VHH binders against q01730. Designs and how they scored, part 37

Target 1, 276 residues: q01730
Amino acid sequence: SKSLKKLVEESREKNQPEVDMSDRGISSMLDVNGLFSLAHITQLVLSHNKLTTVPPNVAELKNLEVLNFFNNQIEELPTQISSLQKLKHLNLGMNRLNTLPRGFGSSRLLEVLELTYNNLNEHSLPGNFFYLTTLRALYLSDNDFEILPPDIGKLTKLQILSLRDNDLISLPKEIGELTQLKELHIQGNRLTVLPPELGNLDLTGQKQVFKAENNPWVTPIADQFQLGVSHVFEYIRSETYKYLYGRHMQANPEPPKKNNDKSKKISRKPLAAKNK
Key: E = the ipSAE of ESMFold2; O = the ipSAE of OpenDDE; V2 = 0.75 times the mean of E and O plus 0.25 times the DockQ between their complexes.

## First folded at step 22 (VHH; framework vhh_8pnl_2)

Design l5 (at its last look DockQ between E and O 0.15; V2 from the best seeds 0.00; counts 0 for: pae O 6.1 > 2, placed apart)
Fold by ESMFold2, look of step 22:
Structure l5 (fold): chain B 276 residues (1-276), chain A 123 residues (1-123)
Amino acid sequence: as target 1 above (276 residues)
Amino acid sequence: QGQLVESGGGLVQPGGSLRLSCADAGDTFDFYAMAWYRQAPGKERELVARITYEGRTNYADSVKGRFTISRDNAKSTLYLQMNSLKPEDTAMYYCAATLRTEPRDLPSEYDYWGQGTRVTVSA
């Protein structure tokens, strides 16, 4: 229950590496006097505030390993975010992002990227996004992705990929290149078929998670889900399924209709367009 | 996230202490937010304490200052240190996990649950 001034002063005086300023009504990081002088800190939590932007000064916090902006009103990030070269964990969940800054993929040590509940789609990703090859967890849930770019296969260290509650109509075959994947969450999309290459992954064991409910699966796949996830993987590895999948792709069927209107979601109302 | 297994429950006198453990058999423990819930006979399951993947904690008012939640990611284990135990603390204690980074207090926020460990504080 310390004031922001006292939190900054105590971190400086006592060399405290972790600073938690969550739920403090902060509308601008620039209003927190002395914040950017704390070059020693390794963790900064600004969750549950009222931030709309992040100033370039964030780059002055050169030793940050954890940066948490969960549940703010952030619409844009400065390009300088990628200069935080010690950053391992970046939480941007529950914000208003519709793009990521150019050069975002230059963050060299990033392991966890939380982007849940934003306004992102496949066009929101900068050209070097998939250079984030150190990622071990990527959370893209509750966004507007209709496809997942094939370059996802470059993220070979990925252990967790969450794509729940998007508008995905397909998964790329390159998903099968994610050989370290332990958890795949694709529930709540518009998926009708799975690429056979998903069968290259071991997602059915005791240490793995595969969640795919609430998708309009074609009947042969839906039947396997009712028997269990191991049956789904056995089926998609089969020659029978590879033939079915090839026929399905050649037919190029119209994707299932979208489930619900998302226009009332707070992240869909950009600050500049709330009354249009 | 693997199977969650609680241990460390038992019978204790009022004012005593117990340390509960919850082991995760999976390889993704350090990505999960974790919680302890309890359920006394005839009552709803209620939050005791939670800890985010970043280590930030929250406690039910009834246990603040007496209980401490902690995690050891190297051992894939969640702990609950329970001090100054009262008869009202008697319940089945459950470990829970979620990929939500900022879970709320409701049990519906958690997808993974252990089988529980019994804590009995004698009158």
Scores: ipSAE 0.662, ipTM 0.827, lowest interface PAE 1.2, mean pLDDT 90
Fold by OpenDDE, look of step 22:
Structure l5 (fold): chain B 276 residues (1-276), chain A 123 residues (1-123)
Amino acid sequence: as target 1 above (276 residues)
Amino acid sequence: QGQLVESGGGLVQPGGSLRLSCADAGDTFDFYAMAWYRQAPGKERELVARITYEGRTNYADSVKGRFTISRDNAKSTLYLQMNSLKPEDTAMYYCAATLRTEPRDLPSEYDYWGQGTRVTVSA
């Protein structure tokens, strides 16, 4: 494999818009000489490295459209990441994020946001997160969300929403406002009921994906799942279910217990002490 | 929903070359994965080549070394350069795209499809 220096040089000399530095054992972006001088690049891949942080210098890469940090150890993002106005794809999957930076929702063109396998919850999102109205795909699987904020309904361009293996106790009714949604992944949560408004969506077709297994569904819903997704949607659209749902919500039942010990997640394991 | 439109198909002699294009009429050409599929008469649709948003490529063994998939984000266009064409390459070629984050090799994993362009390789 070419040296990092050579990759930087080649990109500069040949005006190559794409730089792939995946699986290079990089612990700091600052150690890559000349990286931040590559203002012409539109794609940077740094997946499968050992990054613990992203420096504010990332803002110097003003033309980035695709930024991939998959499978690192990133615990903190700089606020400057939101200054990348051309950024469309951001992959932060399989990191150690507990929070997103202030102003993260300022990205104007972000379409795909991958946040799978982190330590995020509803309190981890900045106040302007749901200003990301250009999002078409949002991946939040394998995090610690107990609640999905109702502002999710503001992301009207969402086609894919993945919430797999969180701690969700409910879905907000505003999910029914996501009229372009084609895929919804909510398996592996603590859901007992579905909001009737979900029935406003078409997720039963051959091209659609609705995954909802491994939830403690109430019996009436569970029975429909045994028959198929189409039956579930028919049922939640019914007046009978709306009535039942209302009663259920009024009763304010205790949420199911968390069954999954997430303490063993890679993202929660102590970072091996840098042998100084 | 971006409409994918294929072009560049036609009749070519064995050993010849063609370049297929897939243009997205939409404002966004940002997919996690794009692919070329082909379907010959009486056969199932098969993957020809795939490209991820990172630029990673995968090719069917039958076309490896002869075909090259590439994308131009500025032009919102996917390409398939086909060299050393063989009669066995005769098929309807389809452009496919998905927002899924994982590489996809199955047609069912792609959400967007073009109408196809026909490639005929004949002496």
Scores: ipSAE 0.018, ipTM 0.374, lowest interface PAE 6.1, mean pLDDT 91
ESMFold2 (binder alone), look of step 22: mean pLDDT 82; pTM 0.836

Design l6 (at its last look DockQ between E and O 0.08; V2 from the best seeds 0.00; counts 0 for: pae O 6.5 > 2, placed apart)
Fold by ESMFold2, look of step 22:
Structure l6 (fold): chain B 276 residues (1-276), chain A 123 residues (1-123)
Amino acid sequence: as target 1 above (276 residues)
Amino acid sequence: QGQLVESGGGLVQPGGSLRLSCADAGDTFDFYAMAWYRQAPGKERELVARITYEGRTNYADSVKGRFTISRDNAKSTLYLQMNSLKPEDTAMYYCAATMWTEPRDLPSEYDYWGQGTRVTVSA
């Protein structure tokens, strides 16, 4: 395999737009000499490394369209990440993020945001997060969300929303504003009811995906799931269900107990334990 | 991600070429990592090639330099160009898809599978 120095030199000399430094044991981007001088690159892959932070210098890579930090140990991002105005794909999956930086929603072209398997919750999202109105896919699976903010409805171009294996106790009615949504993944949560507005979406067709297993659905909904997803959507569109939902929300029942043991999740272990 | 349908298999002489196609019936193809797997009679299913949704490729050593994986997101189609075919390439070839951003070689990481297309390389 080429050394990191050779990868940088080759990119500079041959004007190569893609740089792949995956699985190289990198602990700091600052230790990769000349990396930030590669202003021409459009793709940078740093997956499967040992990064714990990202330096502000990332903003010097002004032409990046793809930035991949999958499977690192990143605990925080610099505010300068949002200055990457050509960025279309940002992969931060399998890291240790518990917050996103102030101003994160200032990216102008972001289409795909991968945040699966972090330590995020609804309080981790900065106030301008939902300015990311160009998003087509948002992956928030394997986090600690209990609530999805109503502003999710502002992401009107969203085609994929994955929320599997969180701690969600409800979905906001604004989910029904996502009229371009083709895939919704909500399995493995603490959901008991669905907002009737979800019925506004066409998620039961042959080209769509709706996955909702492993939730403590109330009996009327659980019965419909036994018949099939199309029966669930027909039911939640009914006046009978709209009344049931209204009464359920008015009663504000105690959420079902959490039953996932997340204490052994690798992203929550001390950094020394994660490196084993 | 919808149903995956492979095509382009057939009988070919050693040294010949085939191009396999895998059509995704769904509307979300461009968000999925894709792979070709193959299974010879009496053997386990093995990775042939994979391609991320961003277009990065990886190949099994046995096919490197002979096979090319590619994708056309506008047509929701995955391809495998197979050149310099050998009798040991004889197998059922499967298209697979996953939402895992960085899939490795584990078939369990792939949630969607086609029915397969047969490739026979005979003398």
Scores: ipSAE 0.652, ipTM 0.843, lowest interface PAE 1.5, mean pLDDT 90
Fold by OpenDDE, look of step 22:
Structure l6 (fold): chain B 276 residues (1-276), chain A 123 residues (1-123)
Amino acid sequence: as target 1 above (276 residues)
Amino acid sequence: QGQLVESGGGLVQPGGSLRLSCADAGDTFDFYAMAWYRQAPGKERELVARITYEGRTNYADSVKGRFTISRDNAKSTLYLQMNSLKPEDTAMYYCAATMWTEPRDLPSEYDYWGQGTRVTVSA
């Protein structure tokens, strides 16, 4: 494999817009000499490294459209990441993020946001997160969300929403406002009911994906799942269900207990102390 | 948009084998469904094989039993092993990726495309 230096040099010399530095054992972006001088690049892949931080210098890569940090150890993002105005795809999956930086929602062109396998919850999102109205795909699987904020409905261009293996107690009714949604992944949560407004969506077709297994569904919903997704949607559209749902919500039932020990998540394991 | 780069094409005799590779320098490879398409001269682009992130595969009938699609997510690389090649397999082969978790059947449903690698099967 080419040295990191050579990759940087080649990119500069040949004006190559794409740089792939995946699986190179990189602990710091600052250690990659000349990386931040590559202002011409539109794609940077740093997946499968050992990054713990992203430096503010990332803002110098002003032409980035695709940025991939998959499978690192990133605990913190700089606010400057939102300054990347051309950024369309951001992959932060399989990291150690507990929070997103202030102003993160300022990305104007972001279409795909991958946040799978982190330590995020509803309090981790900045106030302007749902200003990301250009998002087509949002992956939040394997995090610690108990509540999905109602503002999710503001992301009207969403086609894919993945919430698999969180701690969700409910879905907001505003999910029904996502009229372009083609894939919804909500399996492995603590959901007992579905908002009737979900029935406004078409997720029952052959090209659509609705995954909702491994939830403590109330019996009436569980029975429909046994028959198929189409039956579920038919049922939640019914007046009978709307009535039952209303009663259920008024009763303010206690949420199901968390059954999943997430302490074993990679993102929660202590970072091996640098043997000084 | 992520750039897909195909490699491994070339000239081969009937009955021969080739292995195509598609490298993804973008962020789409880790989670998205992928496919191989091919386009012969004067013909429409057709699906050859598709694969989910988890590794579920589907093949066109014309290549079933001869071609194998696979992926290495850690390497961000898609492969197409082509065995028992026939003259009819001569085409430009394209790597495609989509943000969909399930593979799609139409070229228009894929979001990312490579530039293609040429495969020529001739005696």
Scores: ipSAE 0.016, ipTM 0.417, lowest interface PAE 6.5, mean pLDDT 90
ESMFold2 (binder alone), look of step 22: mean pLDDT 80; pTM 0.817

## First folded at step 23 (VHH; framework vhh_8pnl_2)

Design s31 (at its last look DockQ between E and O 0.60; V2 from the best seeds 0.00; counts 0 for: pae E 2.1 > 2)
Fold by OpenDDE, look of step 23:
Structure s31 (fold): chain B 276 residues (1-276), chain A 123 residues (1-123)
Amino acid sequence: as target 1 above (276 residues)
Amino acid sequence: QGQLVESGGGLVQPGGSLRLSCADAGFTFDLYAMAWYRQAPGKERELVARITYEGRTRYADSVKGRFTISRDNAKSTLYLQMNSLKPEDTAMYYCAATLWTEPRDLPKEYDYWGQGTRVTVSA
């Protein structure tokens, strides 16, 4: 495999817009000499490394459209990441993020945000997160969300929403405002009911995906799932269900217990102390 | 449910070319990683080529330089251009799709599979 130095040099010399530094054992981006001088690059892949941080210097890569940090150990992001105005794809999946930086929602062109397998919850999102109105795909699977903020409805271009294997106890009614939604993945949560407003969406067609298994659905909903997704949506659109849902919500039932021992999650394991 | 339909397989002489197509996605095609797998008789299914939603490609060493994976998102179609075909390339070729942004090239990671198209390279 080419040295990191050579990759940087080649990119510069040949004006290569794509730099792939995946699986190189990189612990710090600052250790890659000349990386931040590559202002011409549009794609940087740093997946499968050992990064713990992203330096603010990332903002120097002004032409980045794709930035991939998949499977690292990143615990913190700099605020400067939001300064990448051409960024369309940001992959932060399989890291150790417990919070997103202030102003994260200022990315104007972001279409795909991968946050799968982190330590994020509803409190981890900055106040302007839902200003990411250009998002087409949001992956929040395998995090610690108990509540999906109602502002999710502001992401009007969202086509894919993945919330698999969180701790969600409910879905907000504003999910029904996602008129472009084609895929909803909510399997592996603590959901007992669906908001009737979800019925405003068409997720039952041949080109749509609705995955909702491994939730403690109330019996009336569970029965419909046995028949198929189309029956679920027909049911939640019914006046009978609306009434039932209203009563259910008024009763303020205790949320189901968390069954998933997430303590074993890799993202929660202490980083092996560098044997200094 | 997402469907993938392969086409373009057939009988070809060594050194010949084929172009496989995979179409009819029941999912958001342009946001999925796509791959071609193949399975020869008596052998395990193996990755031939992969293309991420970002357009990054990976090839098996055995096909590198000969095969090209590409996609047309507007047509929701995946392609495999196979040049300089060898008898060893004889297999059932499968199209696969995954929502994983960084697939590990494990068959189990793929959510959708086609029925396959047979490629036979024989003199």
Scores: ipSAE 0.791, ipTM 0.896, lowest interface PAE 0.7, mean pLDDT 93
Fold by ESMFold2, look of step 23:
Structure s31 (fold): chain B 276 residues (1-276), chain A 123 residues (1-123)
Amino acid sequence: as target 1 above (276 residues)
Amino acid sequence: QGQLVESGGGLVQPGGSLRLSCADAGFTFDLYAMAWYRQAPGKERELVARITYEGRTRYADSVKGRFTISRDNAKSTLYLQMNSLKPEDTAMYYCAATLWTEPRDLPKEYDYWGQGTRVTVSA
């Protein structure tokens, strides 16, 4: 395998736009000599390493379109991450994030944001998060969301929204504003009802995906799932369901009890602190 | 069933070349990792090449240096350029797609499959 130094030198000398440093045991990007001098690169892959932070120096890689930190131990991101104004794909899946930095929503071109398997909830999102109006795919699975903020409706270009295995107790009516949505994954949550506005979406076709199993659906909805997803959508569009939904919301019931044990997720364990 | 349609298979002499194409039939092509798999008679499907949604490639050892996977997101088309073909490359070639951003390249991790295109390299 080429050394990290050789990879950097080859990129610089041959003007190679893509650098892949996956699975190299890297604990700090600052230890990779010359990495931040590669202002020409458009793709940097650092997946499967041991990063715990990302230095502000990442902003020096101003031409990045793809940045991949999948499967590291990152606990926080620098505010400078939003300086990457050409960034289209950001993969932060399988890390230890519990917050996103102030200004995170300032990226102008971001199309894919992968945040699966972190420690995020709705309070982790900065105030301008929903300015990411260029997003086509948002992966928030395996986090701790209890609600999806109404501003989700501002992400009108969204084609894929994955919220699998969170703690969601409700979906906002604004989900119905995502008219380009092709895939919605909400399985493994604490959902009892669906907003009638979800019925505005075309999620029952052969090219669409709607995954909603493993939720404590109220009996009228659970019965429709037994018949098929198309029956669920016909039901939630009905006046009968709109009446029942209104009664449910007026009653303001206590959310179902949490059943998933998340204490053993690697993202929840303290970083290996020995004698420190 | 996937909405993927393969083309470009055929009969070729050893040392020859073929270019396989796989057209997307309407889902969001550029958000998927794409792969070519092949299956010879009596054998299991095996990975030939994979390209992530970011464009990162991986090849089976048996084809590395001879085959090139590529994608054209503007045309929603996946390609496999097959050079220096050998009789052992004879197989049904399948296009596959997954939303997994870091696929492990096992066939069961791919959600969508084409019906395949036949490649025959006559000895």
Scores: ipSAE 0.445, ipTM 0.682, lowest interface PAE 2.1, mean pLDDT 89
ESMFold2 (binder alone), look of step 23: mean pLDDT 80; pTM 0.813

Design s32 (at its last look DockQ between E and O 0.70; V2 from the best seeds 0.68)
Fold by ESMFold2, look of step 23:
Structure s32 (fold): chain B 276 residues (1-276), chain A 123 residues (1-123)
Amino acid sequence: as target 1 above (276 residues)
Amino acid sequence: QGQLVESGGGLVQPGGSLRLSCADAGFTFDLYAMAWYRQAPGKERELVARITYEGRTRYADSVKGRFTISRDNAKSTLYLQMNSLKPEDTAMYYCAATMWTEPRDLPSEYDYWGQGTRVTVSA
């Protein structure tokens, strides 16, 4: 295997735009000599390491299009992360984030944001988060969201939204504004009803994915799921359902009880245990 | 839901070449990690090669230097170029896809599978 020093030297000497330092036991990016001098690189992979922070120096890598921190122990991000103006793909999955820095939504080109398996909730999102209007995929699975902010409707380019295994008690009506959405994953939450506006979306075709199992759906919705997803969408578009939904929301029922044991999520918990 | 359809299998002599294709009819293809798996009669399904949505590749040791995985996101098609084929490469070859951005190379982590295409190297 190549050393970190050799990887940096080869990238510099051969003008290699892509650098992969995954699974190297790295505890600090500052310990990788010469890393931040590689202003030419467009892709940096630091997955499966032991990072706890990301230094402001990351902004020196100004040509990055792909930055991958999957499966580290990152607790905080510097505000400078949003100065990476060419960034298209940011992977922060399987970390320890409970907040995102101020100004995080200032990225101009971000297409894929992976935040699966962190400690995020709706209050973790900075005020400009939903300015990330170039997003095509947003992965928020295995977090602690109880609601999804209505501003989700501003992300009109989304094709994939994954909210699997959160604590969601509702979806906002603005979900129906995501007219380019092809995949919605809401399984493993505390959802009892669907907003009728979800019926505005085309999620039942051969090219679409809608996954909603393991939710405490009210009986009228649960019955439609037994017939198939297309029946669910036909039902929630109906006047009958709109009336039911209106009465359900007016009654303001107590949410189903929360499952607080995160260790049993079907998420990728064993990957964290194998991190070296 | 999307459907994966493999093609390009067949009968070849040792040392020969084949190119497998896998067409995606319905996924957001460019956002998925893709893989080729194979299964010989009486054996477990095993990874041949995988490519992430970012383009990072991994190969089984038995095929390194002989096989090349690639993808064409504009055509929503995955490829496996197989050169220097050996009798032990005889198997049913499956295309697989997952939405996980950082998959482990375990069959259980792949959500979608094709029906397979058969490759037979000399008998």
Scores: ipSAE 0.561, ipTM 0.800, lowest interface PAE 1.8, mean pLDDT 88
Fold by OpenDDE, look of step 23:
Structure s32 (fold): chain B 276 residues (1-276), chain A 123 residues (1-123)
Amino acid sequence: as target 1 above (276 residues)
Amino acid sequence: QGQLVESGGGLVQPGGSLRLSCADAGFTFDLYAMAWYRQAPGKERELVARITYEGRTRYADSVKGRFTISRDNAKSTLYLQMNSLKPEDTAMYYCAATMWTEPRDLPSEYDYWGQGTRVTVSA
């Protein structure tokens, strides 16, 4: 494999817009000499490295459209990441994020945000997160969300929403405002009921995906799942269900217990002390 | 449910070319990673080529320089251009799709599979 130095040099000399530095054992972006001088690049892939942080210098890469940090150890993001105005794809999957930086929602063109396998919850999101109105795909699987904020409904361009293996106890009614949603993945949560407003969406067609297994559904809903997704949506659209849902919510039932020991998540394991 | 349908397989002489197509996605095609796998008789299924939703490609060493994976998102179609075909390329070729943004090239990661199209390279 070419040295990192050579990759940087080649990119510069040949004006190559794509730089792939995946699986290079990189611990710091600052260690890659000349990386931040590559202002012409539109794609930077740093997946499968050992990054613990992203330096503010990332903002110097002004033309980035694709930034991939998949499978690192990133615990913190700089606020400057939101200054990348051309950024369309940001992959932060399989990291150690417990919070997103202030102003994160300022990305104007962001279409795909991958946050799978982090330590995020509803409190981790900045106040302007849901200003990311250009998002087409939001992946929040394998995080610690107990509540999906109602502002999710503001992401009107969402086509894919993945919430698999969180701790969700409910879905907000505003999910029904996602009129372009084609795929909803809510497997492996603590959901007992679905908001009737979800029925406003068409997720039962041949081009749609609705996955909701491994939730403690109440019996009436579980029975419908046995029949198929189409029956579930038909049921939640019914007046009978709306009535039952209302009663259920008024009763303020205790949420199901968390069954998954997430302490074993790689993202929660202590970083091996750099043997100084 | 997502469906993938492969086409373009057939009998070809060594040194010949084929173009495989995979179409009819029941998922958000342009946001999925796509791949071609192949399985020869008596062998395990192996990755031939992959293309992420970002357009990044990876090839098996055995096909590098000869095969090209590409996609047309507007047509929801995946392609595999196979040039300089060899007898060892004889296999059932499968199209696969995954919602994962960064696949690890494991068959188990793919959510959707086609039925396959047979490619036979023989003199």
Scores: ipSAE 0.775, ipTM 0.890, lowest interface PAE 0.8, mean pLDDT 93
ESMFold2 (binder alone), look of step 23: mean pLDDT 80; pTM 0.823

